# VH-VL binders against Peptidoglycan synthesis regulatory protein ReoY 2 (reoY2), part 8

Target 1, 183 residues: Peptidoglycan synthesis regulatory protein ReoY 2 (reoY2), of Halalkalibacterium halodurans (q9k656)
Amino acid sequence: MGKWVSVAEKRQFLKWFLTQQLKRKDAKRILEYLLQHYHLLEQVMFTEEIRGRERTLVISTLQSDEPGFAFYLYRRKIEDPIRALGELQANPADPIYLILHFHGKAQNHQYLQMLDSESREYIKRFKQFQAYKEETDSLIEAVLIENEKKMLLQQIDEALDLKDERRFKDLVKKLQELDRRSS

## First folded at step 6 (VH-VL)

Design y8 (from r3 with heavy chain Y105W; framework fv_pimurutamab)
Fold by ESMFold2-Fast, scan of step 6:
Structure y8 (fold): chain C 183 residues (1-183), chain A 121 residues (1-121), chain B 107 residues (1-107)
Amino acid sequence: as target 1 above (183 residues)
Amino acid sequence: EVQLVESGGGLVQPGGSLRLSCAASGFTVSSNYVHWVRQAPGKGLEWLGVIYSEGSTDYGNEFTSRFTISRDNAKNSLYLQMNSLRAEDTAVYYCATDKYSGSYWGEFDYWGQGTMVTVSS
Amino acid sequence: EIVLTQSPATLSLSPGERATLSCRASQSVDSYIHWYQQKPGQAPRLLIKKASNRATGIPARFSGSGSGTDFTLTISSLEPEDFAVYYCQQRSNWPLTFGGGTKVEIK
């Protein structure tokens, strides 16, 4: 089930991925092994979900906050890339699920189109969440600016009432600076 | 016995097109990675591209826009479609395969005899 | 792409002499170098695979060595049929690339 991804598409992406700096140097050897053994690459499926009863490789670049390497099989976690490579060599007929963590993944169209439908929906929701967060942050900043402006206007009124010309000029300057930030 | 036989070469005008064939026997092309390699007169070997067992293709960067590899599983044959040919495309064209035991790609145990393509007015 | 540089371009030797051919890669190819022999008017023939493993039917006088970026093909004692052009090829990285060749010719 899902989208059929050609060996050529997988190879092109993995060659690009290998130009990135990985957190675990030894994890590079696994990807190079897959590129050299195209029958295994034919069985690679890109996903965002760890598969509890299936082989799942997780590899991360230095820019990611995720662990550098993990290999999951039957709910067990193997952290040694050499041991993971041995398992791939012993069981070449089984599917290989691959999760890659790298900067800009949610905006990388080549990666997104290689994902299964469930993983693409996850990324779509993540992008929607990021857009909402950025919009919310902008709204919060706008509210803070308006509150600061309201306080400055109150203080300006008080300075006018007290005929404090020096304070009035200082407050007006602050208000003008705030208006520049909001425009 | 594994054999590859190329055909379809000849004289072509610059800007023209030509389709080469590679007939395979002793193995099934749909179970193999099969490659095209060329050699200009008096020059070295140059890898053109590959068709993978599942049917997708890959090319050297210089060939992506003008050359297309395909196959006909029923005829157990490969093809190389060459378009917009130039004088520098003059070469012997070989098909070669990875079907040697323990090889997945790039270990060319089996080659055809080659077919000569001359691009000249 | 990985560039393979073969040297010398030409070796002029007599039958019975030892031939040593070099292949240098622009970056590491581990051990994924293959050697081919090509006689005039013929297709290339695989001699050595993965740096040091003789292909089926290849005489013991042919041997290969090396790893990383520096590789050598040795013919211990040249026979008349060994005068040919020899090519190295890497399969470590896409795209596949060949060296420029070394011609072994009669002195």
Scores: ipSAE 0.019, ipTM 0.583, lowest interface PAE 7.7, mean pLDDT 84

Design y9 (from r3 with heavy chain V50Y; framework fv_pimurutamab)
Fold by ESMFold2-Fast, scan of step 6:
Parts: structure tokens; sequence; C-alpha cells
Structure y9 (fold): chain C 183 residues (1-183), chain A 121 residues (1-121), chain B 107 residues (1-107)
């Protein structure tokens, strides 16, 4: 169930979740804040297990038998949603583990597919994926620039063969621009 | 090569509706965030909304009731349905996307050429 | 929503000069600012992402800096093709917002 979850998927689910009645009305402010702050929502991981050392936020709807709100950080429990929000704002780049309790959760396929049983490993994999993606994107772009230069050189040769002075000058300018971009 | 081509713009009367299309090539729309951004003549850029994989959509607050983003995966295209159009909706409408699937939301590496919508009587 | 204020609105310079463009956010956006260039009749082009990272293919003369609420785009030596409108954009908060733009024009 470890899955790469996009911010768009998290946002749509949380917007739906906020249509439910929460046991702690103040907890709604935290979820609204996460929806409003993309950089924090990017760090949110859906889980079913409290992470003792990482930030774990627990929010429950009225239909759940679970406590309405709890925030866990370094083995301590914070029960004030406003104080919890302040803690989240203090370190926006760190993971936020989110446990949601609501009616029908076990049958909610959208929620279940967002769950990650190895949240710590997810963060490592996410960072590795970002590094890999940036490296791959750089390599692909280098190849695209090189291919574009080869095409321009071929077109310049054609312009010379056709004795098209205007086209030759235009193509040389384009080649010079690519050389500036790649250096 | 990634390319986006908008179409469907034109002159429409106030209160009317219009559907814009954005045709994609070089990537699969169902795997990417694809956004609509508009620009009124001589003005700045304004984000409208996006669609992502699994049909997930979102909009700026002022657009949620009048605008709908959808897609057709078989045609590798997305659409912007605009209803109850007003003079202030006159703008060039762009579709834009991030470089690759799983890319960071809102980094618009690729843009279409834009399609002009004029709302006038 | 977060409001981005770009200054100056218009910057009149000659080729070879340094251009410095400012973008200020109404509240902190950390480093989640992107910069775009737009020429008349064309779609915008991504220049800088996450405050300081040049997009693929962007010349070294373009650089970005800043964090929190204050951001700067610098063009070290203007070339004729650089005279355009520049927009900053934040992706820290929903909805995504753009600045009003800075027009860099020939003196």
Amino acid sequence: as target 1 above (183 residues)
Amino acid sequence: EVQLVESGGGLVQPGGSLRLSCAASGFTVSSNYVHWVRQAPGKGLEWLGYIYSEGSTDYGNEFTSRFTISRDNAKNSLYLQMNSLRAEDTAVYYCATDKYSGSYYGEFDYWGQGTMVTVSS
Amino acid sequence: EIVLTQSPATLSLSPGERATLSCRASQSVDSYIHWYQQKPGQAPRLLIKKASNRATGIPARFSGSGSGTDFTLTISSLEPEDFAVYYCQQRSNWPLTFGGGTKVEIK
C-alpha cells in the first residue's frame, strides 16, 4: 500500500473529508491550513500508525469512536489543535503523518490507496525519486539540445547548398542561441 | 517533444457558454497535472484550475461555480467548460503542464499557444 | 490568497545593462517562487523554479534569489531577446497566484 500520492489527490480527499462533521471543530482549521499551504500538504503521509518520533496528526469525525484530536511529536501528545498548528508551521519541510478516523474508512478505496505502511521509507524513496527525476530530466534535456543543434547544422548545410543567405543567417542565430543556453 | 494546442475560443455573448479544448502530444495527460491559466488583454496571468490523474480537479475559488475542467484520455485532450460568461472573462486561455508525471505541482514547463475568448454583446 | 507584488512595474534599460526585478509576497512562501518570461503574442516561458533553480535551457545570465517574502530575478547583461514581461508565481499556498509583472523595455 505504499504509494506515491500526488498533492492533487490529497487535496481532493481532504476537501471531501471536511464535508463530514468533526468531533473537534478546531481541528478543521488545521486541515484547512494544510489545504491552503501546498508545501505542507506535500509533506503529508496518510497512515494508520502513530509515529513516535515524527509528527503524527489524528483527526476523527463524529461517527468515529476514536478521540477527536491528538498531535504526537517526539513521544509527547498535544491535544490543542491551535498549538499543533503552530508546531507544524515551525518545520514545514518535515513529514506530517495523518491518521483520519471516519465512517466507512475500511471500504473507502480512495483513502486505502493513499496509505503507506512504511512512512519513513517513503520519505527516503521520495527524496531518491526527486534526485533521480532531476538527473534524468537534465540528461534528457541535454540530449534534446544536442539533437536540436544537429538539426540546425543540417539545415544550415541545406541553406548553403540552396544559397539561401537569409535562412543561413537566421539559422546561425538560432545555433548561437543554443550554444549560449548550453554553456 | 511535448506540445499543447488550445482551440475553441471565439466571440460569445454575455451569459453564454463555451468549451475550450487542449490537445496534448509527447506525453499522456492522465499522468500529469494540466492547468488552465488565463490572461486578459494587457493584464497579468491568472490561474484557473487543474486536472490530474484519476479525474482529480481543483479550481480557484472564484471559478468553481462557472468553470469545469475535464479530460478525454482516449483523445489525450482536456477541456474547459465555461458557463455564465461575463465581459471580465475576456482573455487568452492557456493550458500548461509540468515537465513529467509526478512533477512538482505548478512548475509550468510547457504551455500552449493560447486561444482567445471575447465576451461582448 | 497570497498577493505577489512585483516592482518596478516598468524597467527601462539598454542592452548590456544589468536588470534586477523584485517580487514580494504578502506572507511567507518559503522558497516556492517561480519566474516566467513572456514576449508579446507568446505564451509564458519558465525561467527559474523554487527561487533559484534555472529551468532547462535557460541561459546562465538569468539567476534567482530570495526566501520568505522577498525574491529577486537578475539578468546579468541584457540581450535584445530579454526585453519582455516577467512574472513571479507562488506555489506555497492555494490558490496558485502570479505577480502583476515587470515590463523590461528598451530605453
Scores: ipSAE 0.039, ipTM 0.599, lowest interface PAE 6.7, mean pLDDT 83

Design z4 (from z3 with light chain Y91S S92D; framework fv_gevokizumab)
Fold by ESMFold2-Fast, scan of step 6:
Structure z4 (fold): chain C 183 residues (1-183), chain A 123 residues (1-123), chain B 107 residues (1-107)
Amino acid sequence: as target 1 above (183 residues)
Amino acid sequence: QVQLQESGPGLVKPSQTLSLTCSFSGFSLSTSGVYVGWIRQPSGKGLEWLAHIYSDDSKDYNPSLKSRLTISKDTSKNQVSLKITSVTAADTAVYFCATDKYSGSYYGEFDYWGQGTLVTVSS
Amino acid sequence: DIQMTQSTSSLSASVGDRVTITCRASQSISSYLSWYQQKPGKAVKLLIYAASSLQSGVPSRFSGSGSGTDYTLTISSLQQEDFATYFCQQSDNWPLTFGQGTKLEIK
């Protein structure tokens, strides 16, 4: 089963993480910015793997053997925390994958509980939802087109009854255009 | 129409530096999100991604080869170049350049490829 | 690195056949999979992206399916022009990796 990580849980962990000594002091500003902006923190997902197409932020403490900072954006690597902060501010609605390296990570149950493949699953489900929404919108449009055809057919019958040849020709052209739009 | 064409030395000696050039047309490497990459294929084997370069000059390298690879671009000439240092027989392959029209964060494919250039590392 | 395996290196088929080519990832790639066609003397062609999305200009007889670690490319009614080598590629994680290829040969 999937467990969602609340904003409160993310905030609590990141506040603790900021008590550690970071390899890059300027990376602290990015984490502080995330903590002060609820909408960005909602987009944060903890992971252990760089996501090839998604924004992935890597921050390490002094005790880690990993590089201190990296920001991956659609396979681009940004090594300047200030530039990375600018990218986060420019695209606040996009997911942010966060990889944290620190001493004792493998035994830190709080951190491990926040790790999951659910962010990948959410993005996958979001894509499925968008596809479903587009399909649903198409079905609604199809119903509207059918109702419009029904009205046009009734008007065509009326024009025939009244022997209004010009109106009949105009209505037939409208019906043909509607058929073209639906095909 | 988008076209890419690779050029290389054909034959290069072990321990030398291999230099490859990709010339392209039908798109600009000044367009935001566009990238050009290099992929190689040894005879009878699969494709191996080497590196790519973005319009903003950001670069990504295959980690296993990063120390030997340098990718660069010349936007005024519509060219992307790749250098591989200290070549060995294992670098014998057909080398392709390829691009993608960046469609957002959900894709990592190459929708246009060159025909490839064969490089043989031999004395 | 994520290893991509195409268990069949070659297969024989006749025009009109339904053909399936399989690709397996060493770990889940969340449908971030593309299929390519390679013909001698021609540029490599992208057929399918995001596991099931048909690239513009590619004939509708090509389709992709799968999720997690297992993916399939299907050609519903094989044509003469379809004899080629087909490669899968993952883009879920770094570095980008390709399968070894499946050569589709005339019977």
Scores: ipSAE 0.005, ipTM 0.461, lowest interface PAE 12.5, mean pLDDT 80

Design z6 (from z5 with heavy chain S53Y T58K; framework fv_ogalvibart)
Fold by ESMFold2-Fast, scan of step 6:
Structure z6 (fold): chain C 183 residues (1-183), chain A 122 residues (1-122), chain B 107 residues (1-107)
Amino acid sequence: as target 1 above (183 residues)
Amino acid sequence: QVQLVESGGGVVQPGRSLRLSCAASGFTFSSNYMHWVRQAPGKGLEWVAVIYYDGSNKDYADSVTGRFTISRDNSKNTLYLQMNSLRAEDTAVYYCATDKYSGSYYGEFDYWGQGTLVTVSS
Amino acid sequence: DIQMTQSPSTLSASVGDRVTITCRASQSISSYLAWFQQKPGKAPKLLIYDASSLESGVPSRFSGSGSGTEFTLTISSLQPDDFATYYCQQYSNWPLTFGQGTKVEIK
């Protein structure tokens, strides 16, 4: 059991979602069916992960790279919305997991608040991963710059010891360029 | 009685612009998705553009993308099609049409205007 | 894009004849197909939607059948008012696409 989302909240969001252009027009019929049947809408849970045994509907807008429609159940994939609707009608008491792909999803606070606990943790971890990746890339560059500075300082010392003016000037210029690039 | 009346058609030179209007009455215009469909003389029907009931979303046929702009004014019950960079291939009767169900964009066009002729010629 | 192909392109018939027009989709469109009638100088008129549902006010001599990729429009007993061009249209996937039309003319 995840966080309780009211039927009114789900209904309001899905009505908005139906104003978007879907990749598969017949997928709209399924969402309309859910909106017309209060008890089915009570069973709907928003998620970001395909569930193995539970019924999982995936519906995408045109701007998404994801498939327009898919229905998963017991690791089966059903691509015909009519067959999917038949399954929903046959088992009205079972949970319905809904994955929606649309522009700006990761920044849509209304959508994120409706996600189940596992999906909210997944999104949180994904955002943390992106932040960590960006931070790690920056840290690696910083370490490489510091190591290059240490090598340049050693080479500068050698040039001074050898009284190599040309090499000294070249190395100092490289060090100054690194300092400029470091801020 | 549902009525859709197009206007703004005429003869125009290639590369010029033209704006079509469609005046709607007899239904709740603000609740319906609206479309433009065209038909070249002696040829078949081609879907051109759609606009959502509140004007928030629009879509176009690839042949007109970047040149045509669909818009609506719900306070005036009027649909528009701004046609820029017109080509000979755009010569057609332009129809406005509404979807069968309020709030739907399914393309089951239950009402059509009488059409307005656009001729692009030099 | 889904391509819609009609056959025949032209059909000659007499009043009272049974007329059949076919429409084929390049891929499955389930039952998301409409049929329109167009008379010269007039806007198209919706006859059938969801492949087989008769639009309100359309005479019962018109019927539609089919699903998936092959669809048929039938006029059971052709009347003088039925000489027109007929178009099929899919609304399963965007963009919306029409068949090229079938002209039903007098023999």
Scores: ipSAE 0.000, ipTM 0.454, lowest interface PAE 16.6, mean pLDDT 82

Design z8 (from z5 with heavy chain N57E T98R; framework fv_ogalvibart)
Fold by ESMFold2-Fast, scan of step 6:
Structure z8 (fold): chain C 183 residues (1-183), chain A 122 residues (1-122), chain B 107 residues (1-107)
Amino acid sequence: as target 1 above (183 residues)
Amino acid sequence: QVQLVESGGGVVQPGRSLRLSCAASGFTFSSNYMHWVRQAPGKGLEWVAVIYSDGSETDYADSVTGRFTISRDNSKNTLYLQMNSLRAEDTAVYYCARDKYSGSYYGEFDYWGQGTLVTVSS
Amino acid sequence: DIQMTQSPSTLSASVGDRVTITCRASQSISSYLAWFQQKPGKAPKLLIYDASSLESGVPSRFSGSGSGTEFTLTISSLQPDDFATYYCQQYSNWPLTFGQGTKVEIK
């Protein structure tokens, strides 16, 4: 949303991505569906964070430590690629945020060019942290806070799916406290 | 004690602009997503707009997209709705509402202001 | 957009009655549904979230049930303070959408 990325550029990258081995082979069907439907690719935006409000599709290669597949529809987590595909087909005009996990993505110029501005800033800070290993306590703390927030957001989504009200309230309280500390 | 107080409503001619304010107190304003919800006289509730806790993102109902702008000033604990190109169908009581949760969970409006009436008439 | 339909649009009841209001979604919303109460001249008040979770401070006579596309709000023994309009709201998909409302009035 703010940076222009052509459908042709997205298609070229996704075709390359599909040459990699995915953790979940049935997730390939979703990417193939996107490639076959121009109107859906128009709605795809590449990102590095699960968006609280937006649909977020997460797909990982075998080399990644991240989960192989997850589809976040606002506050719901879907772990079945076929159910996720059904949801995409039902709501083709809604934005789709795509998170791809693969080895070497921080050094992949083509991928980085397609990221939204917020995700590019995150990657830049992460690369600086990894490269120097002499970063200040403030940078280390920022990374730790971001990691904790990401974990809490994922756990909150899981608590909602499980209808665990107590767990949900506890996690949201922790997220609010973390947001308070970071402001 | 959470409190939300709207102001800025009134009678305005079609095609003109109006700015609504919502003063928040009793909670950490910068931590919560905030919404505007409206209700036409004798009708049901209609969601209008949302703004993220840090002001980085906004979203709007199709009926107001391109005409209304939601914004916030976290240093002043104040939410705003700039309404441009007003139409008769925008006549409604406008409520500011707090989303109880920040982060990935929202749409659960645990506190509402008293509302401010906007009447768009000739 | 997900359409929310409530039934009935209006119901007449007496104090002590058991009242049931139904809400139907045009597609599955899992349990991402809230119920609100609005008294004449007042702002709406959250009663139930996540289809069945009672908001703090809300009397136990209110309960919610359902998942997927069909949901119900039940008031086990109607009190004078309960004559109001009730709205369901989905938060499974954007934009957020409300039902048209159910008015509970004195018989």
Scores: ipSAE 0.000, ipTM 0.457, lowest interface PAE 13.1, mean pLDDT 82

